# Ledger of designs, part 26: VHH binders against o14958

Target 1, 349 residues: o14958
Amino acid sequence: LNFPTYDGKDRVVSLSEKNFKQVLKKYDLLCLYYHEPVSSDKVTQKQFQLKEIVLELVAQVLEHKAIGFVMVDAKKEAKLAKKLGFDEEGSLYILKGDRTIEFDGEFAADVLVEFLLDLIEDPVEIISSKLEVQAFERIEDYIKLIGFFKSEDSEYYKAFEEAAEHFQPYIKFFATFDKGVAKKLSLKMNEVDFYEPFMDEPIAIPNKPYTEEELVEFVKEHQRPTLRRLRPEEMFETWEDDLNGIHIVAFAEKSDPDGYEFLEILKQVARDNTDNPDLSILWIDPDDFPLLVAYWEKTFKIDLFRPQIGVVNVTDADSVWMEIPDDDDLPTAEELEDWIEDVLSGKIN
Below, E stands for the ipSAE of ESMFold2; O stands for the ipSAE of OpenDDE; V2 stands for 0.75 times the mean of E and O plus 0.25 times the DockQ between their complexes.

## First folded at step 10 (VHH; framework vhh_7aqx_2)

Design V04 (at its last look DockQ between E and O 0.78; V2 from the best seeds 0.00; counts 0 for: pae O 3.4 > 2)
Fold by ESMFold2, look of step 10:
Structure V04 (fold): chain B 349 residues (1-349), chain A 124 residues (1-124)
Amino acid sequence: as target 1 above (349 residues)
Amino acid sequence: QVQLQESGGGLVQAGGSLRLSCTTSGFKLSRYAFSWFRQAPGEEREFVGAISWSGGSTDYADSVKGRFTISRDNAKNTFYLQMNSLKTEDTAVYYCAKGKYRYFDYTPSEYDYWGQGTQVTVSS
């Protein structure tokens, strides 16, 4: 996405006690920045100005959409913040109808534009043809669910749609009402299949038909795949979901031949270990985070021009990386599994 | 079908305590603000306190601050009003109300569903 230069037109509205009801009523989708008080300190002033510019640029790019952009000052509008129920300063909130969604991703224009565009869409994508089945099957790097229902009026479809709203836009929900599609996917009436990223076969969610609450609980308990891609739009939420104080992190640039090959090796390791609850590999494609490459190379003392795998301690940010010498072939699946065993046993910290 | 039902009212002596419950159904608890109101004989409904959609923000009328506490239990679809150090002036019918929106406000017109009310009587 090629972003324009900010044109200088003010599109982000400062909310106050006087205007908030009118502004909230005007938009079905509203992006709200609940910001910390801006001190006279030049560092914090600059940081706020950068975030304000990001919001103005996003508002400019999306001006053809009916999306509102607003700010609330945590100190000057403390009473308003209480009424709105916001208590985490520095957070972005997305108001879609009666839903309130906290954005826990990178505060960047391209990330926010795609996040907001995904939220405009319906929470469930309907599959009605065999060609659409093929497109669904090609999605391998997301958690996805698919269900077969009698019609859009089914109470079971409505429960599925409500569950989908809970996870929008992070987890992809699909449905079909077509018996031919259901046969192609081996779906029974009112059955929902859960797809872990990169796995060969889905899991049929037990005890069909389901309530919304049962679907939500199942998805929450299965949110940590054996191999998962770090995404800018949920980066901080994913990082907070460590396993016993560590992350096993793999850098692999999918568009690079060595990165592609390394990713294929990681997929094999994940498939062979999918029933190990102590393993979740966090795959980072450096192309998703161009502004962080230099920071990671300096912080971790690694070269991101080639594949890397390591362990990062979430408490002190200490890290240890597998040695892949210059001019050597990539590690085999067996070599990775041995290294991972050493990490999980505590021999490598 | 949206339903709100209060319980826990009754007769107490001044200085005593009561806990009111508001059991809800037919809507998602986490999407709306909730409030308690009360109405004494011959008076308009009066704001008592509110809790935000997130459960983390509350506000109270000056007459009850420090004595009343609002809480919620999402798993039980229930809101509570803990009333301590009760005074004869607290005698009223207490109503729970669902907000139209995620924010709370102090006026009854901002609330679209109400319970039937529960009587609280505080004797000397």
Scores: ipSAE 0.454, ipTM 0.822, lowest interface PAE 2.4, mean pLDDT 88
Fold by OpenDDE, look of step 10:
Structure V04 (fold): chain B 349 residues (1-349), chain A 124 residues (1-124)
Amino acid sequence: as target 1 above (349 residues)
Amino acid sequence: QVQLQESGGGLVQAGGSLRLSCTTSGFKLSRYAFSWFRQAPGEEREFVGAISWSGGSTDYADSVKGRFTISRDNAKNTFYLQMNSLKTEDTAVYYCAKGKYRYFDYTPSEYDYWGQGTQVTVSS
């Protein structure tokens, strides 16, 4: 097994007024780290270096891609920063065409690489084969949309593409021009189906054909699933999307038999309650967050070797967790549902 | 089709206030910077103020700094120029302009679409 190692080549460039325009023209995708001035403090310097090295590694790994990596000193390049409209130091921004995407995920090389690889792709994936349909159907933990259109030249497809750009790469957009594929997916012409994570049946977006605005609005209104998986690439954004200051959090390792079973129960509960707009369960697979496992265990005083479900206050991290007996029995869907109801009613908080 | 339309101009006494609106269509407001320019008779078009794509950054000409404020409402596809403490020298045709990029610039050439302008007259 070989892991990439920094080869000593600096690929991350400091962005300035002098090179700004050239850099923007050079790259289709520009990753920009907007940072505060680096003080002489040793810890601050090391923290900065850590970020820089992560970006260097990402740049190295993605060297074959037309992705630029730059840093902007908020003080040295205050004018530039002002022009760019960046106001949050420590943030990572991705410029893609006329889009600016704020990265609100784990600042890790592997996460960033994956994120950027997804982002450089077209916002809409075209499905034209049975195999691709199968691949589409296997996606269960993302919000995904699929539309059937006459052709790439269709104004409705173009609207769909534009809509997709609003949500890339967090929400997956698919399209087909193939009648057979459409039939298999029970899509009518210009119909767009919306798939909520872990739901078996899609929702046909009403009032086809759709404008970009209509699609965007619909997705925004439905972008909080009943059950959603916390992802490293958007973990902070997801966490900020609380309901009434709380998250219902479920820890389960999918790779663990008990975790898997628990997740299946959660899915069932979610399916049974998909019409409740006040319910959103955040599923966290500890395997996705190895650096946070110890922290969560300590903070929440729970054992993450076992499935857990609880309510967490986003402000102070106060939490209440469902008591799950140490016996080999996981809670039933009914038991979980009852507990969730108690949480939602304020009985448990 | 990209369209920008200014409104809210008129006659106002010195010290008064006006709010200009720029209604936009044909592009995504959130993708671009937006600026206001003005042109007085016999003078060149001059930068008044700008707002970045995110709305998190604004800048103004020194002559209007502290008096004018630019804001945006993405839901309405509209930009605003709140003008307070108006002076006679503020008399001009005011133009809203769409930036070519997400960042704003102070030069007209960096804007690709313009409104027709709205007359603002400040009387003594």
Scores: ipSAE 0.045, ipTM 0.451, lowest interface PAE 3.4, mean pLDDT 92
ESMFold2 (binder alone), look of step 10: mean pLDDT 85; pTM 0.861

Design V05 (at its last look DockQ between E and O 0.77; V2 from the best seeds 0.55)
Fold by OpenDDE, look of step 10:
Structure V05 (fold): chain B 349 residues (1-349), chain A 124 residues (1-124)
Amino acid sequence: as target 1 above (349 residues)
Amino acid sequence: QVQLQESGGGLVQAGGSLRLSCTTSGFKLDRYAFSWFRQAPGEEREFVGAISWSGGSTDYADSVKGRFTISRDNAKNTFYLQMNSLKTEDTAVYYCAKSKYRYFDYTPSEYDYWGQGTQVTVSS
């Protein structure tokens, strides 16, 4: 196994008032790191260098892709930053065409590479085969939409595509022009089905055909699943999407038998409570966040070798966790539901 | 079809306030920057202020800085120019403009769509 190593070539360019127009025209996809001024402090310098090196590595890995990588100094290029509308230092923005996407995830090379690769793709994936249908159906931990349209020239498909651009790459949009595929998925012409993560059945968006606005509105109204997986590429955004200042957090390692079982129970609980808009369980697989495992264990005083569920205050990280006996038995769905109810009612906080 | 339409102009006394609105249609509001320009008789069209695609950044001409404020309401597809402490020198036709880009610029050539303009007259 060979891991990429920085080859010494600088690929990340400083964006300035002089070159920004040319750079923006040159790349269909531009990754822009809007950074605070780098002080003479050694720690600050090293921190900056770490970010830079991550971007350099990503740039190197994606060199064969038409992706630009630039940095903008908030102080040196204050005017430019203002023009471009960047106001949050330390943020990573992706410019794709006329879209600007804020990356609010783990600033890691592997995460960024994956994120960018996803973003380079078309906002809508076309399904045209049984195999692709199967692949679609296997996606359970993303919000996904699928629509059946007459053709790619359909105004409704175009609306669908435009809607997809609002949510790429965080929400997955699929479409088919194939009657057979549509039949398999029980789609009618111009129908769009919305799949909530881990739910068995989709929701047909009402009042077809849809405008872009209608689709976007629907998705926005339903973008908080009852059960959702925390992802490195959007972890901060997800965390900021708390309900009433708290998160119900469930730790479960899917690769572990107990974690897997626990997750299945959580899925059941979620399915049984999909009608409750005040319920959103954040599932965290520790395997996705190896750098945070120790921190979570220390902060929450829990053992992440075992499934855990708790309520976390997003402001001060205060938390209360369900007592799970140290026996071979995981909580039942009913027990979890009861606990969740207690949390939601304020009995547990 | 892309459309921009200004409203809210009129006659106001010096020291007064006006709020201009620019209603937009035919494009994604949150993908572009917008600006207000004005043109007085016999004068060139001049930059008044701008707001970025996100709305998180604004900039103003020195002549209006501190007096004018630009805001946006994405839900209404509308941009606003709040004009306070108006001066006679502010008398002009005010135009809202859509930037070609997500960023704004201070020159009219960087804008691809314009409203018809609304007259603002500030009397002494």
Scores: ipSAE 0.356, ipTM 0.721, lowest interface PAE 1.3, mean pLDDT 93
Fold by ESMFold2, look of step 10:
Structure V05 (fold): chain B 349 residues (1-349), chain A 124 residues (1-124)
Amino acid sequence: as target 1 above (349 residues)
Amino acid sequence: QVQLQESGGGLVQAGGSLRLSCTTSGFKLDRYAFSWFRQAPGEEREFVGAISWSGGSTDYADSVKGRFTISRDNAKNTFYLQMNSLKTEDTAVYYCAKSKYRYFDYTPSEYDYWGQGTQVTVSS
C-alpha cells in the first residue's frame, strides 16, 4: 500500500471505565492496543510513541471505513482490563462483532491495514462459476478449505462458517452451493476438502458431516504444512511453532530468477516428502519483509540476494546454513533432501 | 438457542464445600463473559463472581473472595463454581448467567440469558 504522510489528527481513543461501553457499541470492528504502563525510561517511551504513531497512521488510512482505534493502559485502567479479559500487556486485539482476535504479526502500518481490510470481508468466499473455480485453484501459497453445502441455511454450512471465523484472515475458507462447481471439484454434499500449500491434491476431511469443533481441530492439527510461506501478519505466531523455536528456513525471492527456481525445487522436495510429518520448511520471500533484510543478513551472516536454506534457533538466533556455491547450479532436490535428513537426525545443529 | 442449566445444589453443613455446574449450549464460551449470581428469599439477585471471555480473568464479590472459585471447561461447555468454607449466609438460589458482552459487569441487567437456578442451603 502507498501510505500518506500522517496528518497529525488524533484518531486513536484512550478507553476508560467512563467511555468504553459507548466506544465498543459504536464499532463493529475495533483495533485495540492493550499497552504497558508508560515508563519514565526514554527508550521505552520512544517505542510506545512509535507504536502510537503507527496506529494513528492506520486510522488515517482507514478513516472512511467503520473501524475504531483504541488504547487501554494496563495500569491506569487495570479494572477495565480485568472486565475486558485481556491477558497479555503489549498485545493488539481486534474486536470483530462478538469475536476477539489477537494480532500476532509485525506492528507496522502496512501489515495492520491489510490485516484489517481482510477482516472486514466475509469469512467464507462463495464460488459459483468455473472462472471462480480456476481462481480458487491458482491460490497455492495459503492453506485453503472448500466445502459443498445445500444452501447458506444448512447447519453444516453454518458450522463451516463458524470455523472460518476462527481462522480469519489467515486461512482461506470457500464454499459452493452449485452442483456444477461441486462436480468440477469432485465434492460430495457436506464434504470439505483441505488444501495444504503447494500440494497437488487436497485432503478430504474424514467423517462428514462436521461440527464446527471438528473442523477447527482438524485445521489446527494441519497448520504446519511441509512448505509454509512466512507472512508479516502472523510472523510472531509462526516463530512460536511446535518446534520449540527451531525452524528450517529457506530464503527465496520469488521475483528473482534464481529465487524462483529455488522455490520450485523447494516445492518438489515438499511434494516428495509430504509423508514426513516432522518436516516443515518455512519459506521467506525477502520482498515481504523489506525492513528485516539488513537485520537478517547481519544476524545470520548470509546474503539474501541469493537463495539460502538453513536451521535457525529463534530463541538465541543461532543458525547453520547449507553451503550453496555461487558458481554452480542450485542444489538438486536430492541434495536438499540429504541436507534436510542430516538436520532432522541431529547431525547438523 | 442459548440455554443454561445449573446443577449441584443441595444441603451442606457450614464449613463444607459444594461445586455447582452450569451446562451451556448455543453460545461460544470464548466470546462472552459469564457470571454467577445468587438470590435469597425477598432479596434482589446479588453478584457472586465472573469469568472473562478468555477464561483468564476473574472477579468476585467481597463476601466470597478466597472461598469461591469460578472455572470453565470448554470441551464440556460447562462453567463451575467451587464453593469452599461455606457459611449460612451463602444460602440462596444460585444462577448462572451469560453476559450480553465480551466483558463482565456486576449488575443483573448486563446479562441476557439465565439458568433456572439451583438451591444451596448451608446449615449450622
Scores: ipSAE 0.584, ipTM 0.868, lowest interface PAE 1.3, mean pLDDT 87
ESMFold2 (binder alone), look of step 10: mean pLDDT 84; pTM 0.855

Design V06 (at its last look DockQ between E and O 0.74; V2 from the best seeds 0.00; counts 0 for: pae E 4.7 > 2)
Fold by OpenDDE, look of step 10:
Structure V06 (fold): chain B 349 residues (1-349), chain A 124 residues (1-124)
Amino acid sequence: as target 1 above (349 residues)
Amino acid sequence: QVQLQESGGGLVQAGGSLRLSCTTSGFKLSRYAFSWFRQAPGEEREFVGAISWSGGSTDYADSVKGRFTISRDNAKNTFYLQMNSLKTEDTAVYYCAKSKYRYFDYTPSEFDYWGQGTQVTVSS
């Protein structure tokens, strides 16, 4: 076990009016930290340094990749910032080609590395083997799409690729040109199947073949799953996607037998209620957020050693949690469903 | 095929208002910055205003600041130039332009596609 350590080399550069054009042309992928002016305050300085060091480490780890890392001082480079269209200080932007992606996740080296590694990949993954099909099928906690197309030169595939760019890397797009693979997945020519997280069956997007706009629209309309996993790389974005100012939050550690079982129950509940557009359960695995576990326990006054489900107000973090007896029995799907209904009806708030 | 088409121009009295539209096609609107330019007879084309890819940033020529506003509607693939308190000196052919990049610039050379222009005439 060997973790990378900062080697002392500065790889993150300051972006300015003088170099921004060159830098933008140099990199296919550019990670840009748009930051407030660093005051002389010691705490502020340290906070900035922490961000910088994280980026330096990420840059170091990804040195072999053609990824640029830059910082933009909002005050010193106000004109540049305006030109670039950055208006939210403290934000991390990823420029990929002509795309700009705002990173709205945990600002951690490991999270960023993973995020960037995903992003440098093609927006569509081609499936051409049985093993790849199996890998595809094992993905249950992402929204994923798969399409069958005649070839990579197909206009419909091109549309599919363009659509994929809108959602990369948060939603996964797959395609196949292989008839055998298509048959295995029950795909017809130019058909695109949409997989909601944790659902058993995909939805065939209606009215094939599809334009880019049609695909994008469909995905946008369906991008809030009945059950979704909170991910560090998009945790803030997900949290902002509340329904009526609340989140139904379920804590379950998948690696724990009880957590696993609870999650399975949640999946069942979700599957039984997929037709309800007002239901979206946010599953949080505490293992994914070790830095927040103590905070959540304190804030919500819950024990995250055990599965929990509750409703959380996104504005003030007020919450109500289902009472789960301190016995060996987890709530049944019916019990959870009843509780959820009470939440949705406003009985529990 | 990339296309930009201006509309909304016309004759207006000084102090009046016009709203220009630039309808776009053939590219992803959200990926680029856009600008409005204008050219009066016998004069060089001049920068009027710009909007960033996100729409969160705008910039205007000093001559139109406070009077003109640029906005965008991604769903309609359209950019707008709201012109208020129009002056006779605002008389020109107005052009919308697509930036080569996600950022906007002030020089015409930084734009790769242009509309045909729409005439705006402000009478005294």
Scores: ipSAE 0.097, ipTM 0.580, lowest interface PAE 2.4, mean pLDDT 92
Fold by ESMFold2, look of step 10:
Structure V06 (fold): chain B 349 residues (1-349), chain A 124 residues (1-124)
Amino acid sequence: as target 1 above (349 residues)
Amino acid sequence: QVQLQESGGGLVQAGGSLRLSCTTSGFKLSRYAFSWFRQAPGEEREFVGAISWSGGSTDYADSVKGRFTISRDNAKNTFYLQMNSLKTEDTAVYYCAKSKYRYFDYTPSEFDYWGQGTQVTVSS
């Protein structure tokens, strides 16, 4: 996405004890930066100013939406922060209705715009037609769930919706009340299917019908797919989710012909190995992280204008990369599987 | 539907301790702030203390600060008021109340649901 130049108008409101109730009443969705006290240090002041400009740009881009943008100074408004229940300085919080959502991703305008646009939506998307089934099926790069329920008033639908709120916007929840849609998707009444990214067939969640807690537990236990896309809006949480102190990382630029082909090979490997609980490949599209390309190239000593796969130690960023000698010479699925076996066995570390 | 029920009140000697519980149902505990209020005979309800939706922030009336502690256990859908070093002026009916909002406040009108109350009597 291309963003306009910041027009210089102040849209981000500094909250105080005097104005916070008015501001909170005005908006159903509020982006709140709970920031550290601004130090006299020039480095800290500049870092704060950069984040403030990011928020102002996001507010400008989303000015046609009913979204409020605010900040709370942790020192000047300590009493207000206490009432609002914030306890980590420097955090960005999203207040949606009665929910408070902590943002744990890259503090960048394009990332925040997409995150907020996703949060405007209801936590569950209803599918009612063949065209909507086709759109659902095209979503391949997210964990997604779909359930069939009698109506919006079903206690089982309400449990499903409450579970969806737990994972919004990272995991996509869908529901249908239409018997024709359910038949097309092979869904039984009150059944929920779980789709791992890039897989053709879902897992029917066992022991229907479910409580909210059972659904949340199932999703938490299945959050490490065999192949997943790194997303800027959750990048720090995903990085903490390592296997034995490592990540198997694959760089593939989807918009580039070689990157697209490499991604298709990765999907095949993932499909053939989805039952291996020790395998989780983190796919990174460099186009999603324009500000990090130079950092990764320097840190890993690789060229991100071509496909790469390697193993990265999460503690010190030591890394080992598969040798891919030529753009016309992408590895086969079998060659990747052999390399992965070497990584998982410890021959490559 | 939303319900709050206090328990743990009773008769104690001055200097003693009590722990009040507020058991909740019909809403997600983790989304709302809560307060304890008390009312002595012939008096208006007065703020005792509050706890934020996260449990990370609390506030107390000056008359109880340092002696009372509010906590929450989201797994048990329960709030607690630990009352230590009790004084005869702490004698009152104690109420737990759910805020209308995710933030806490000090005024009874900011709360949409209340428990029925539990009597605390502190004797000399």
Scores: ipSAE 0.236, ipTM 0.712, lowest interface PAE 4.7, mean pLDDT 87
ESMFold2 (binder alone), look of step 10: mean pLDDT 81; pTM 0.829

## First folded at step 11 (VHH; framework vhh_7aqx_2)

Design W01 (at its last fold request DockQ between E and O 0.86; V2 from the best seeds 0.71)
Fold by ESMFold2, fold request of step 14:
Structure W01 (fold): chain B 349 residues (1-349), chain A 124 residues (1-124)
Amino acid sequence: as target 1 above (349 residues)
Amino acid sequence: QVQLQESGGGLVQAGGSLRLSCTTSGFKLDRYAFSWFRQAPGEEREFVGAISWSGGSTDYADSVKGRFTISRDNAKNTFYLQMNSLKTEDTAVYYCAKSRYRYFDYTPSEYDYWGQGTQVTVSS
C-alpha cells in the first residue's frame, strides 16, 4: 500500500447527539473511534493527534468508497456513548449494517485500510470454477471453511452465511453450488470442511447438516490451530486467547531465506503433531510488525534477524528461547519436536 | 420471525417488588438495543429503560431510576425488568421492545417489534 501525504482535508466527523442519526444512516460501513477525553497534557494530546491523523489518512485513501469515519469523545458525549453501547474507551468500532465489530488490531493506516476493504466484501466467497479452487487451495496461512450447498436459497447455505458473519473478516468462508467443484474438493451435499492452517487435509465438520449455532461453536472451539500466524489486525485478541497467557512463539521472516526455511520446518512439525490439542505455535513474521522488532529484541534478548523459537508469558514478559547455534544450522524437525515436548511437559518454562 | 413475549406482571402492594421477563426470538441480542416502555390508561407509551446492544450500558427514565434495573440472559434469550420500591404511579401495561437500531432512544417510533404487554398494578 503506497500511502499519499495527508492533504489536510477534514473527513473525520465528530459525532454528537445532534448529528449521530444522520451520520449513521448515511453510511452502510462506518469506522468509529470512541476516544478517551483529551487532556491538556502534551503527551496525551500528541497521542490523540497521531490517531486522528491515522483516521484522516485512512479516510483520504478510501474516499472513493462509501465508508464513514467518525469519533465520539467519551466525556464530551457520554450520553451518546451510552446510547451507542460503547464500553471501552480508546476502542475502534466498525459498524456494518446491523453489526458492531470491535477492532482489535494495530491502530495503523495500512492495517485499517485492509481491514475495512475486507469488511466491504460479502462474508462468504463463492467458488464456481477450477481456477477458483486452485486459488482457494493456495491459501494456507488462514483458517478457512468451504461448504457445498444446493443453491443460495438453501437453508443450510443461509446458516453457513450467518455463521460466516460472526468471524468476518478474520476467518475465510467459501461455498460452492457447482457439482464439479464439489467433486474436486470431495465435498458431499451440505458438508462443510474446516481447514486448519498449513495442514494437508481438512476436517469434515461432524453431524451435517448444520445450524448457524453449531457452525459458530465448532469454529470457536478450533481457533487455536497447531501453527498460526500472528496478524496485526487481530494482534491483541490473539495474545489473550490463551487462558494463562503462555505462548510458544516462533519468529520467521518469510522474505528471508533462513526464515522461509524455518517456516517450512515449522509446517512439517505442525503437520506431524496436528493431533496434539495442547500444541499451538504462534508464528510471527517480524516484517508484519516493524515497530515491535526493537521492543521484542530488547525484551526477549534475542536477535530477530535470525529465526527464533521460545516460550513467552505475555502477562509478565518472561521468556525462554531454544538455543540455535551461530553456525547457520537451523534446527531439524526432530530437534524442534524434542524441544516442544520439553515445553509441554513443563521441563522448560 | 422476531417475537417478544412479556411475562411476570400482576398485583403488588406499594413498596413491593416484581420481576418482568421478555422472552425473545428471531433477532440477535448483540445487534440491537432493547427497551421497556409502559402505558397507563389514556396515556401515551412512555420510556422506562433501555439496555444497549453490548449489554453493558443501561439508561432509565427519571421516574424509575434507582428503583428499576434492566438485565439480560443471553443463554435464555431473555431480558428482565426488576422493579423495586413500587409506587401506585407505576401501574401500567409494560411492553418490551426491540430497537430498529444498535442504539436506543426514548420514543416508541424508534422500535420496530413489540410484545403484547403485561399488566402491572400497584395497590396502596
Scores: ipSAE 0.639, ipTM 0.890, lowest interface PAE 1.1, mean pLDDT 88
Fold by OpenDDE, look of step 12:
Structure W01 (fold): chain B 349 residues (1-349), chain A 124 residues (1-124)
Amino acid sequence: as target 1 above (349 residues)
Amino acid sequence: QVQLQESGGGLVQAGGSLRLSCTTSGFKLDRYAFSWFRQAPGEEREFVGAISWSGGSTDYADSVKGRFTISRDNAKNTFYLQMNSLKTEDTAVYYCAKSRYRYFDYTPSEYDYWGQGTQVTVSS
């Protein structure tokens, strides 16, 4: 996104005991930054200003949307914060209707704009055409669900919709009321199919029809893919979802021929090992994180102009990386699998 | 159908303890705040304590601070009022209430659903 220059208009409002009810009533979607007290320290002040300006820019870009932007000082408005249930300073919350969504991604204007735009949408996307089916099928790097229901008034669809709200916008929910679409996707009435990222075949959720709770539980149990793409809008949450204190991390630039090829090999490895609950590979496309590339290269002592795969300790950022020759040869699927097995067995750590 | 039901009330001697439960149904617990109120005979209903939508924040009336604790079990759709060091002045009908919003407030008007109440009597 190409952001405009800040026009100097303050759009972010300080939330207080005096105005919070009115503000909450005014906006169906409210972005709330719960921030630590701003001290007289220049560094702290500067850091705060940097966050503020990001929000101002987002507010400016999304001015045509009915989105409110507010800040809450944890010290000055301690009582209010308590009332609102906020206890984690430095956090960004999105209030959508009666839902509270914590944003745990990169605090960047472009990321936030996209995140909010996505969140404005309905939690379930209805598919009713061939073109939309094709669009659905092209989504490979998200967890996605699709259900076939009798109508929008179906109690089972309503349950599905409610379930979708738990995961919006991180997991994509789709539905169809069209028999033709259902047939094309091999869906039976009230069936919901779960698609793991980069997998060829969906899983039909067992024991249809489903309650909201059943759907939510299923998704929660399956929300750690064998291979998943790190996304700026949820990067911290994803990173916190480690297995046994480590992440297997693969860097690959999809737009680069070598990166693309490497990714295809990774996909194959993932597909071959999808039944292993102890395996989760985190794919990072450097193009998604241009400002972090230098940091990662320095921290991990790797070259991100080429594909990399390694194991990273989440506690101290210690890492071991697979040796990939500088020549044009990428590791085979077998070589990657062997390396991964060594990592999982503790041989490589 | 939204329902709140209190339980656990009874007669207790001063200095004793009681644990009240409020079982809820018909709404998502993690989207609303909940509170306990009490009403003694001839008195107005007063705020006792509250718990936020996330369960991570609580607040109490000054008269019960340090003695009462509110907790929540989402799996059971129930929140609790642990009352310790009970005093005779704690005698009242105790009500659990659902906030209209994710935030809690100290006034009854901010709550849209109430339980039937449970009697707590503290004898000297």
Scores: ipSAE 0.716, ipTM 0.897, lowest interface PAE 0.7, mean pLDDT 94
ESMFold2, look of step 11: ipSAE 0.635; ipTM 0.887
ESMFold2 (binder alone), look of step 11: mean pLDDT 84; pTM 0.854
OpenDDE, look of step 11: ipSAE 0.681; ipTM 0.886
ESMFold2, look of step 12: ipSAE 0.565; ipTM 0.866
ESMFold2 (binder alone), look of step 12: mean pLDDT 84; pTM 0.859
ESMFold2, fold request of step 14: ipSAE 0.575, 0.624; ipTM 0.869, 0.886
ESMFold2 (binder alone), fold request of step 14: mean pLDDT 84, 84, 84; pTM 0.862, 0.863, 0.862
OpenDDE, fold request of step 14: ipSAE 0.674, 0.176, 0.663; ipTM 0.890, 0.599, 0.888

